VH-VL binders against a9kqm9. Designs and how they scored, part 16

Target 1, 255 residues: a9kqm9
Amino acid sequence: MRIIISPAKKMVENIEALPVCGEPSFIDQTNQLLTYLKSLSYEEAKEIWNCNDQLATMNFERIASMNLKTKLTPAILSYQGIQYQYMAPEVLEKDQLEYIQEHLYILSGFYGILKPLDGVTAYRLEMQAKVNLSDKKDLYEFWGSLLYNKLREETDFILNLASKEYSKCIERYVTEDVRLVTCVFGERKGEKVIEKGTYAKMARGEMVRYMAEHKISTMSEVKKFDRLDFSYDENLSNETKLVFLKGESNVRDRK
Below, E stands for the ipSAE of ESMFold2; O stands for the ipSAE of OpenDDE; V2 stands for 0.75 times the mean of E and O plus 0.25 times the DockQ between their complexes.

## First folded at step 4 (VH-VL)

Design v47 (framework fv_emapalumab)
Fold by ESMFold2-Fast, scan of step 4:
Structure v47 (fold): chain C 255 residues (1-255), chain A 120 residues (1-120), chain B 111 residues (1-111)
Amino acid sequence: as target 1 above (255 residues)
Amino acid sequence: EVQLLESGGGLVQPGGSLRLSCAASGFTFKSYAMSWVRQAPGKGLEWVSAISGSGGRTYYADSVKGRFTISRDNSKNTLYLQMNSLRAEDTAVYYCAKRGYSWGYYFDYWGQGTLVTVSS
Amino acid sequence: NFMLTQPHSVSESPGKTVTISCTRSSGSIASNYVQWYQQRPGSSPTTVIYEDNQRPSGVPDRFSGSIDSSSNSASLTISGLKTEDEADYYCQSYDSSRHVVFGGGTKLTVL
């Protein structure tokens, strides 16, 4: 099994906590994107980043001086946000860190796909960014089937904990010989299930930690997740979608 | 108005048994997990056991596992705690507590408590 | 399993601000929501904060909660202290196995 998760827009450099343990698989493609970004005017780059002036200025300067081989931070420690706060990678024990290094992949508009300890530099480039490369219309075309092919060579079971923006890179290439299963973290509102972004991000991070703590490798084990008051609902779930409901009174896991 | 009323506490010899009850009203009982939380005289709160709304799942603190059994009767809106092989360390006020409707697991309502004294 | 550690007691004068900490021994404090309960002598506990920083109806905004991942702690802050705030305060969280964990409690004295 392999797990995919989203990156975060906010990144920091923290080279002291954990050593870098590997290079991104598609560093050559990343270098093509870096060359493209360096060719843009400030106004063009800001439009792609779709952010305020302070962030745009910071990212523009960052790209201008960026070197993909120096001052690297392990990917899992660089991404910041609620998902990574709940995952709390900085306090994972050795065997838990080994579990995520083997099973977890972080999707990235800039790097494509990353192992937790791959060395990265801070960047801003979301997968749905409106890039205009000469021979590619967007990042989805740029990456093509490359990321899916890497995962397929390693597993026939992919657990999706990424947002739609990122999972789309994988979903469009899935065939019947590979199982892609998506986790939905929501709450019941009448006859509907609503997934609130903040709580979904919390749950995705917590699920990664839960899986590392229990050395999970099967779908039946994933269904036992009950942190943050979420519990699996088999009636709303199917072979490609596992629904966890927040706030239900049922306490499903006894252990 | 939510009400939780405990009963069944009393004095018991070490090794003895007691069954506590909690009568609930003012909410849809079967829809909420319920817990027992105890407090020894002059000491802090200690969670003892929890049961899901349907009764299908139960959870126990390590200190009571194998000796205590939590159960509920949704037709009578009543929560129970069967306590066996009682020890002096089990002496405490036992509170019935209702799980709150929220993202987190917390207790929004508590009963008045019932005192269990295990005499040596 | 983890423990939640609180100071045994805190004291402060009326009108001042007091902060009570709750430190998690293992795993991230942010992994599960933290609640705070107030218990006056001879009474059952009542919730003053749930979901880290939310106040139940009827709880004054003088009560606030916060989480600090750097120190692996939650805090309850009470400003504008009143004599009726004198009580024992308990933090509470839970683990992935649905085991509920209470802090040891902090006795607040308002003098």
Scores: ipSAE 0.000, ipTM 0.379, lowest interface PAE 20.8, mean pLDDT 87

Design v48 (framework fv_emapalumab)
Fold by ESMFold2-Fast, scan of step 4:
Structure v48 (fold): chain C 255 residues (1-255), chain A 120 residues (1-120), chain B 111 residues (1-111)
Amino acid sequence: as target 1 above (255 residues)
Amino acid sequence: EVQLLESGGGLVQPGGSLRLSCAASGFTFSSYYMSWVRQAPGKGLEWVSAISGSGGRTYYADSVKGRFTISRDNSKNTLYLQMNSLRAEDTAVYYCAKRGYSYGFYFDYWGQGTLVTVSS
Amino acid sequence: NFMLTQPHSVSESPGKTVTISCTRSSGSIASNYVQWYQQRPGSSPTTVIYEDNQRPSGVPDRFSGSIDSSSNSASLTISGLKTEDEADYYCQSYDSSNHYVFGGGTKLTVL
């Protein structure tokens, strides 16, 4: 099994609590993207980032001086946000860190796909960014089937803990011999399940930690997830979608 | 500090087998890729094999693929290289090498080496 | 697959500067990091440069690394050459399949 998860928009550098143990698999493609980003005017770059002037200025200057080979931080420690707070990678025990290094992939608009301990530089480039690389209209076209093919080399069972923005780059290429199973973390509103972004991000991070703590490798084991007041619901789930409902669990929240 | 101590080298006949060991200390063994790098007498360095921290991923040079098996026992902080179907061309000093605390795929620590001689 | 080619030997007098090249046969030298190792007779290799141009603690600033895309080569430069610098020097890079590639080595003679 392999697990895919979203990156975060906020990143830090020079965190050395965990070792850098790998190079991003598609660093050559990342270098193509960096060359492209360095060629943009401020106005063009700002459109790509879709952010305010303060953030755009910071990122424009960051890209201008960016070196993919320096100021490297392990990917899992660089991404900041609620998802990564609940995962809490910096306090994982050694065997739990080994688990995520072998099973977890972080999707990235800039790097494509990352192992937790791959060395990265801080960037801003979401998968939905509208790039204009000669023959490619967006990052989905740029990455094509490359990320799926890497996962397919290693497994026929992919557990999706990524948002739709990122899972789209995998979903399009799934063949009959590969199981792509998505986890949904929501709450009941009548007969509907509503997934609130903050709680979903918390649950995705917590699920990675839970899987590492229990060395999970099967769908049956994933269904036992009971953190953050979530519990598996058989009636709302199917072969490709595991639904966890908040508020129906008897388990206490952990922190 | 960091120490890597190889053992298991010796004289072996062509077609024979030999198992090398590398005892590691002074770092969190299970968190790092480990490699075997060899050097034939009077020749240059040649990478042989690498293994991930958990042991879940292994890599081999084309010259040894199918004949050598890299493994590790993280409970004993020990790296192994099982060498089968040995050839005269496998004669070399075999170094245990630790991957650096860095992205560049470099070796920050090397053992003293153990000599493997395959005679015909 | 690619090869890294180094000159077989270089020689220079004490106090002078010597440069050792490492040329990549296919693909860009800049696509992957290049490291440099020093090996004295009877000893294990030690790292003098990693990630193109970084020095490990304890390696004097007389040692520097650089990448030249126009010649598709990496270079190790040793200034203020000392007799203790006499050794074999190996460059090393890697491919996208996590296969390590070493150069053939350069024997540096100081006389």
Scores: ipSAE 0.000, ipTM 0.395, lowest interface PAE 17.6, mean pLDDT 87

Design v49 (framework fv_emapalumab; at its last look DockQ between E and O 0.22; V2 from the best seeds 0.00; counts 0 for: pae O 5.3 > 2, placed apart)
Fold by ESMFold2-Fast, scan of step 4:
Structure v49 (fold): chain C 255 residues (1-255), chain A 120 residues (1-120), chain B 111 residues (1-111)
Amino acid sequence: as target 1 above (255 residues)
Amino acid sequence: EVQLLESGGGLVQPGGSLRLSCAASGFTFSSYAMSWVRQAPGKGLEWVSYISGSGGRTYYADSVKGRFTISRDNSKNTLYLQMNSLRAEDTAVYYCAKRGYSWGYYFDYWGQGTLVTVSS
Amino acid sequence: NFMLTQPHSVSESPGKTVTISCTRSSGSIARNYVQWYQQRPGSSPTTVIYEDNQRPSGVPDRFSGSIDSSSNSASLTISGLKTEDEADYYCQSYDSSNHVVFGGGTKLTVL
């Protein structure tokens, strides 16, 4: 099994007591994207980044001076935000770090797909960005089936903890011989389950940590996740979707 | 050469406050996590607090949680420990320690220490 | 939580070998990396072993570390003992809550 998760918009560049272990698998494609981004005007780049002037200026200067080979930070320590805060990768135990290095992949608009300890530079480029590279009109076309093929080489069971923006890179290419199972972390609202962004990000990070702590390799074990007041709901789940509801329990009353 | 120099120690009364500083040089300060480790007179080492390189993550020993605050100013290459509601059992030499570049959680460089005495 | 227990003191003659143990009270000693620090009187600690068995630059190969799962212990071994090895030695590990744990320390006397 392999686990996929989303990156984060905020990144830091820092060396913090964990070695970079490896180079991103598609560094050549990343270099093509870097060359493209360096060719853009400030206005064109700002449009792609969908951000304010302060962030656009910072990123424009970052891209202009970017070197993919120096001042690298392990990917799992570079991404910042609530998902990574709950995962807390910097304090994982030795065997838990080995677990995530073996099982976890981080999806990225700029790098494509990353192992936790791959060396990265800070960037801003979400998967939904509208690029114009040769005959490619967005990053989904740019990456095509490369990311799915990378995962398929290693597994026929993919646990999806990524947001829809990123999981679409994989979902578009899934065939019947590969099982893609998505975790939904939501709250019941009448007849529907609503996934609140903040709680979903917390739960995704916590699930990665939970899986590493318990060395999880099977669906049965994933269903036992009970952190952050979430519990698995058999009735709302199926073979490709595991639903965890906040504030509810699968335990039934007995007298 | 890497150097860590603590200051701010002294005599303080129970219930009082004190702020320790650690001036770092010889390495890229913002790239490394830092910790405070203390040692009571004639006793062993006790970890007090941790702060990540960016300052975004902090951790505290249960004995100091809610009373001590670790912080850093990366523009000044300085680590701080704000100590409030001090108790006699907080009496110790306080060491500034730099996290090593490794898979393990270890300290590759230590300052000389600064003595904090909590007594009336 | 767990504790790391070391002997209070050990002694041995110059030129001989000494081993200092560090026993974990709960959970496997192999679960987390173990480091070893040397502290001479009036001085700050210095690392002699990190990541169970690695030596920092400048630490002589007379110092070695090992893990023994059967006794749930880590060990620091110092061969060819010299008088300058007299010091307090501390083992250190950690847990997933970022709780750093030091052993109680061992006073090594070379006589």
Scores: ipSAE 0.006, ipTM 0.503, lowest interface PAE 9.5, mean pLDDT 88
Fold by OpenDDE, look of step 5:
Structure v49 (fold): chain C 255 residues (1-255), chain A 120 residues (1-120), chain B 111 residues (1-111)
Amino acid sequence: as target 1 above (255 residues)
Amino acid sequence: EVQLLESGGGLVQPGGSLRLSCAASGFTFSSYAMSWVRQAPGKGLEWVSYISGSGGRTYYADSVKGRFTISRDNSKNTLYLQMNSLRAEDTAVYYCAKRGYSWGYYFDYWGQGTLVTVSS
Amino acid sequence: NFMLTQPHSVSESPGKTVTISCTRSSGSIARNYVQWYQQRPGSSPTTVIYEDNQRPSGVPDRFSGSIDSSSNSASLTISGLKTEDEADYYCQSYDSSNHVVFGGGTKLTVL
């Protein structure tokens, strides 16, 4: 089993953290992207980053001096956001860290796909960013099936905890020999499930922690997730989608 | 190739001070925590001090707290150990050790060590 | 805080298998990673095992590490013992305060 999650927009350099071991699987492609970004004007780069002038200026300077071999931070400790806060990788125990190192992958617009302890530099590049590189129109085309193939060579089961923007890089290439199951965290509104971004991010992070704590390896065990007032709903779920509803704890026991 | 070269050891009287240095090369120095580990003659290994990659976090063995100070200059790829109020029991070979890749603490490279002798 | 206890010495003939134990006095041995270092006479320590059972490049596969939670101990096993394996061996871990802890060391003599 492999678990995929989204990165965070905000990154920190934490050279006080654990030393890095391992190079991103697609570091050559990342170098290609870096070279491309270095060739851009400020205006072109700002358009790609889709941010304000202050952030654009900082990122422009960062790219100009970026070296993918220096000032590296373990990937899992570099991203800052709600999902990573609730995952809390910095307080995971030995066996839990081993679990995520084995099973967890972080999708990235810049690096493609990362293991938790891959060394990364801080960057700003969302998967949905519009780039024109090597006759590719965007990063989805740039990465193509590379990311999926990386997962496919390792597993026949992918648990998707990534946002749609990133999971698309995997979903579009799924083959018959691989089972992709997506977790949905939301609230019931009549016959619909409403996903709130904040709660979804919290739940995704907590799910990763839960899986690491319990060394989860089966779908049945994933369905037992009950943190943050979420509970599995069998009726809304199917072979490719696990739906967790907030505020409906012990629904199964109420039958 | 990773290289660690300690210097600054020597003979000092009790109550004296020494400053050890460790010159590092062959890796991105600032990305790795460093430690000092000492070994008294004919004795085992004793951890002395730890410093994170940026230098923001430091830890000390109880035996040296308040007397020793670990520091680093990442621009010079150099690790330091300021030793004050030296005692006879501080006599040892002092090794510079690089933290390796791990979720835990381990040392993947060691220097050749520098001898510190505290004697009247 | 905890201590790591090793036997003072072990000995075995060439070609045989030897095991060196490292027992943690308190807390679970499985909570923190254990490393093993080899120190030949007059030389600096070198890593032979890290993270309980990982072997650095260049270290022969006749070196292996294991954890036994029931005895709260780690073990270094050397198979096909060679004369060059004669050395002091140290286990090492760390506590919750980020203090590094070494075992007392074990002198391995190859008979």
Scores: ipSAE 0.023, ipTM 0.567, lowest interface PAE 5.3, mean pLDDT 92
Fold by ESMFold2, look of step 5:
Structure v49 (fold): chain C 255 residues (1-255), chain A 120 residues (1-120), chain B 111 residues (1-111)
Amino acid sequence: as target 1 above (255 residues)
Amino acid sequence: EVQLLESGGGLVQPGGSLRLSCAASGFTFSSYAMSWVRQAPGKGLEWVSYISGSGGRTYYADSVKGRFTISRDNSKNTLYLQMNSLRAEDTAVYYCAKRGYSWGYYFDYWGQGTLVTVSS
Amino acid sequence: NFMLTQPHSVSESPGKTVTISCTRSSGSIARNYVQWYQQRPGSSPTTVIYEDNQRPSGVPDRFSGSIDSSSNSASLTISGLKTEDEADYYCQSYDSSNHVVFGGGTKLTVL
């Protein structure tokens, strides 16, 4: 089994000085994207980043001085966001670190796919960014089947904990010999199930911890997840979708 | 050269409070998790608490949970331990300890310690 | 929650080899990294081994660490024993609730 998760928009360098262990698999493609980004005017880059001037200025300066080989941070520590807070990677046990390094992949518009301890530099480039690389209309086209093929080399079972924006870069290419199963974290509102993005990110991070703590390798074990007052709902689930419902307690914990 | 200097120890009555400080220098303080470790007279080492580099995550030994609060001020390069509801069993030398460059959760530098004595 | 048990004391002659054991009470010793610290009288602890068997810069290669899953223990081995090695030695690990645990300490005497 392999697990895919989303990155986060916000990244930091060296917020926790812990060692990297590896190089991104598609660093050559990343270098192509960096060269492209460095060639953009401020206005072109701002449009691609789809952000305010403060963020655009910061990132424009960042790419001007970027070096993919220096000032590296383990990918799983570099991304800032509630998913990563709930995962709490800096305090995983040795066995749990080995588990995530073997089973977990972080998707990235810039790096493609990352092992948790790969060394990265902070960047801003969402998978939905509208790049124009002469013969490619967007990043989904740029990455093509490369990311899926990397996963297919290692597994016939992918557990999807990524957002749709990122999981599309895998889902588009899935072949019949690989099982892709998506986890959905929601709560009942009347007769409907509503997925609240913040709670979903918390649960995705906690699911990674849960799987690492128990060294989970099967779907039946995944179904036993019960953190953050979530529990598996068999009636709403099927062969490609595992639905977890939050109990009647309202949860606002963002830690 | 990494330096850690604890202060704020002293004599306090049971039920009292003390605040320990640890001044750090010689490294990028905000990049490293920090811990307090104590040693009762003639006894071994006992971990007290841990705080992540950003201050966003804290952990406590069961013996101090609810009574002690670890904190840090990264703008002042200072680690703190607020100790409330002190008991005789809290009597110890308290060390400030820096997490090393390792996933192994080890302490590569220690301060000289500050003595806390809880007695009537 | 678990404990790390060390012998109270060990002794050996200069130039010889000594081992100090560290036995984990519950869960596998290999589940998390084991560290070793040296503490001389009146001094703060210093690291001699981290991540089971790694030496910090400046620690002589006569210090080594190992893990034995069958006895559920870690060991610190000091070869070529010197008088300056007389100290208390502590093993340390952590658990899944992120609590740090030290062994009770071992007094090493070089006779």
Scores: ipSAE 0.381, ipTM 0.733, lowest interface PAE 2.6, mean pLDDT 90
ESMFold2 (binder alone), look of step 5: mean pLDDT 92; pTM 0.937

Design v50 (framework fv_emapalumab)
Fold by ESMFold2-Fast, scan of step 4:
Structure v50 (fold): chain C 255 residues (1-255), chain A 120 residues (1-120), chain B 111 residues (1-111)
Amino acid sequence: as target 1 above (255 residues)
Amino acid sequence: EVQLLESGGGLVQPGGSLRLSCAASGFTFSSYAMSWVRQAPGKGLEWVSAISGYGGRTYYADSVKGRFTISRDNSKNTLYLQMNSLRAEDTAVYYCAKRGYSYGYYFDYWGQGTLVTVSS
Amino acid sequence: NFMLTQPHSVSESPGKTVTISCTRSSGSIASNYVQWYQQRPGSSPTTVIYEDNQRPSGVPDRFSGSIDSSSNSASLTISGLKTEDEADYYCQSYDSSKHWVFGGGTKLTVL
């Protein structure tokens, strides 16, 4: 089993709580993207980043001086946001950290795919960015099947905890001999399930932590997730989608 | 490529029986609920029956409840509809439809249909 | 236990925008997702909208869906109308008993 999860737009550097224990698998492709980004004017780069002048200036200056071999931070500590706050990688015990290093992959527009302890430098490049490199019109074309092929070599069971923007780069290549199982964290509204972004991000991070704490390796074990007032719903789930509903847990259980 | 191919339709007299089959390919059959949807000549779509991916739950339109039975054989990637006590109003093209990957219970792929004609 | 009512026909010129309504007779339209299917003569239906407003891969963004709780209706909107959009359109929802319900269908003519 492997777990895929989204990155975050905000990144920090020089976090030394965990060691850097590897180089990104597709560092050569990352170097092609870096060369491309360095070739852009400020206006062209800002258009790709789709952000305000403060963030665009900061990233433009970062790219201009970026060296993929220096200022390395473990990926899992560099990405910031609610998802990573709930995952709380800094407080994982040694065996839990070993679990996520073996099972968890972080998808990235810039790096493609990352293990938690791979060394990264801070960047801004979302998977949906419209790049024009080597006759590729966007990052989905640029990465192609590379990310899926890497996962396929290691497993036939992929648990998807990534957002649609990122899981698209895997989903389009999945064949029937590989199980891609997506976890959905929502609230019931009649027979509709509504997934609210903030709660979904919290739950995805918490699920990674939950899996590390319990050394989970099977779908049956994933179904036992009971954090943040979510509980598995058998009737809305199937073999490729696990639905967790907020607010429907047994009131007899102590929280 | 997802493909659904219906068979078993034909001409049958009122009160008779027919068994429809739908051969599925291009997806993991056991992971998806399947349905039968019919369309009388020149009329609209009418949902007939649905079955869960593992076959443990079945659903029927009131117009066919007690007369039709939906079933599946996941080892053969085949969906079935056993139709008993057929009536003239059951005359229709019967489509095999696959449930989409969503909470909405929509149909993302449809077969080409098989015609069932009930007349004397 | 409810019906979905659509207009029998709508027509509009190429390049214009057309909207097809789907009204639920009992219970809230917002209680369950609404899908939309397109069917050309002699062809099987194909999905143009699912889960109220989502588009399947390959469906152009000219197709959009919406829900209006005040009129208890769903709507399919097709902008930049093209001759190949000419077809029958069906809305579909479901109830708590897992009964799927289709609307009566709307014939769209592009003239």
Scores: ipSAE 0.000, ipTM 0.388, lowest interface PAE 19.3, mean pLDDT 87

Design v51 (framework fv_emapalumab)
Fold by ESMFold2-Fast, scan of step 4:
Structure v51 (fold): chain C 255 residues (1-255), chain A 120 residues (1-120), chain B 111 residues (1-111)
Amino acid sequence: as target 1 above (255 residues)
Amino acid sequence: EVQLLESGGGLVQPGGSLRLSCAASGFTFSSYAMSWVRQAPGKGLEWVSAISGSGGRTYYADSVKGRFTISRDNSKNTLYLQMNSLRAEDTAVYYCAKRGYSYAYYFDYWGQGTLVTVSS
Amino acid sequence: NFMLTQPHSVSESPGKTVTISCTRSSGSIASNYVQWYQQRPGSSPTTVIYEDNQRPSGVPDRFSGSIDSSSNSASLTISGLKTEDEADYYCQSWDSSNHYVFGGGTKLTVL
């Protein structure tokens, strides 16, 4: 099995608590994107990043001097945010770190796809960014089937813990020989299930940690996820979608 | 009920050593990261060190790297802090703190603290 | 690396509302959770707010937390002030370099 998860918009550099073990698989494509980003004016780059002036200035300066081979940080420690806080990669035990290094892939607009310990530089480029690079009109067209093909060569079972922005670069290419299963983390509101972004990000990170702690490799084991007051719901789930509902567990009604 | 009880503090001369202990009860000790947080007399809280649930990963504040060693014995539900090459600025109440069950890195339970005084 | 800055002291009368700020020096306050700890004289710290705005069981609803990205600050608000609220209050966030980052603390005096 392989697990795919989203990156984060915020990144840090020079974190050395974990080793850099490898180079991103599609570093040549990343170099093409870096060359493109370096060619943009500040105004053009800011439009692609869709962010405020402070963040745009910081990223414009990063890109101008960026070298993909130096000052590398392990991907899993570089990405910051709620999802990665709940995954808590910096306090994983050796066997848990080995589990995620073998099973987890982080999707990236800039790097395409990353193992946790691949060395990265801090960047800003989300998968839905409106780039205009050579013959490609967006990053989905730029990456094409490359990311799916890499996963397909390693597994016939992909567990999707990524947001739709990132997972659709894989979903578009899924063939009958590969099972893609998406985890949905929602809350009941009457008869509706609402997936709140913050709780979904928390649950995705916690699921990775849970899977590492329990060395999970099967669907039946994934269904046992019980963290953050989430519990599996068989009636709302199917072959390609596992629904976990918040508030259906941790009720302490004892008789 | 979660309880954390520190011991091992006392008066020590500069350059000396002390080992602090924290006895934990009321939760599955091996499932939670643990930390030491200190507070100098009349000053604020300062994080010192953290250890993962299994003990496989340890983390230190820059001010104590190379001098302090955090460890744990999960069979005894006990957290330790070995403090070497002690300096006057290490004088503080040392709290044992348990990581909360949350995506946030925070402490849900704190011990009573043990006073370490580094003085001649 | 970043620092969290709090006012050194704040004072207010019983029954009134007080707000304590916690400002992050670099990076967004919203990129990492903020917690708040209360430390009464002679006591260990206790958590009054975690995950920006959540209250532990037993903490009264007059304690609330909020995040303001425009000022890059978190705030602890205590309404209906009581004399037993007199304490030092510490905010705390996290980063991958220095891990647990505490604010310098704010001494709340009631009256």
Scores: ipSAE 0.000, ipTM 0.390, lowest interface PAE 18.8, mean pLDDT 87

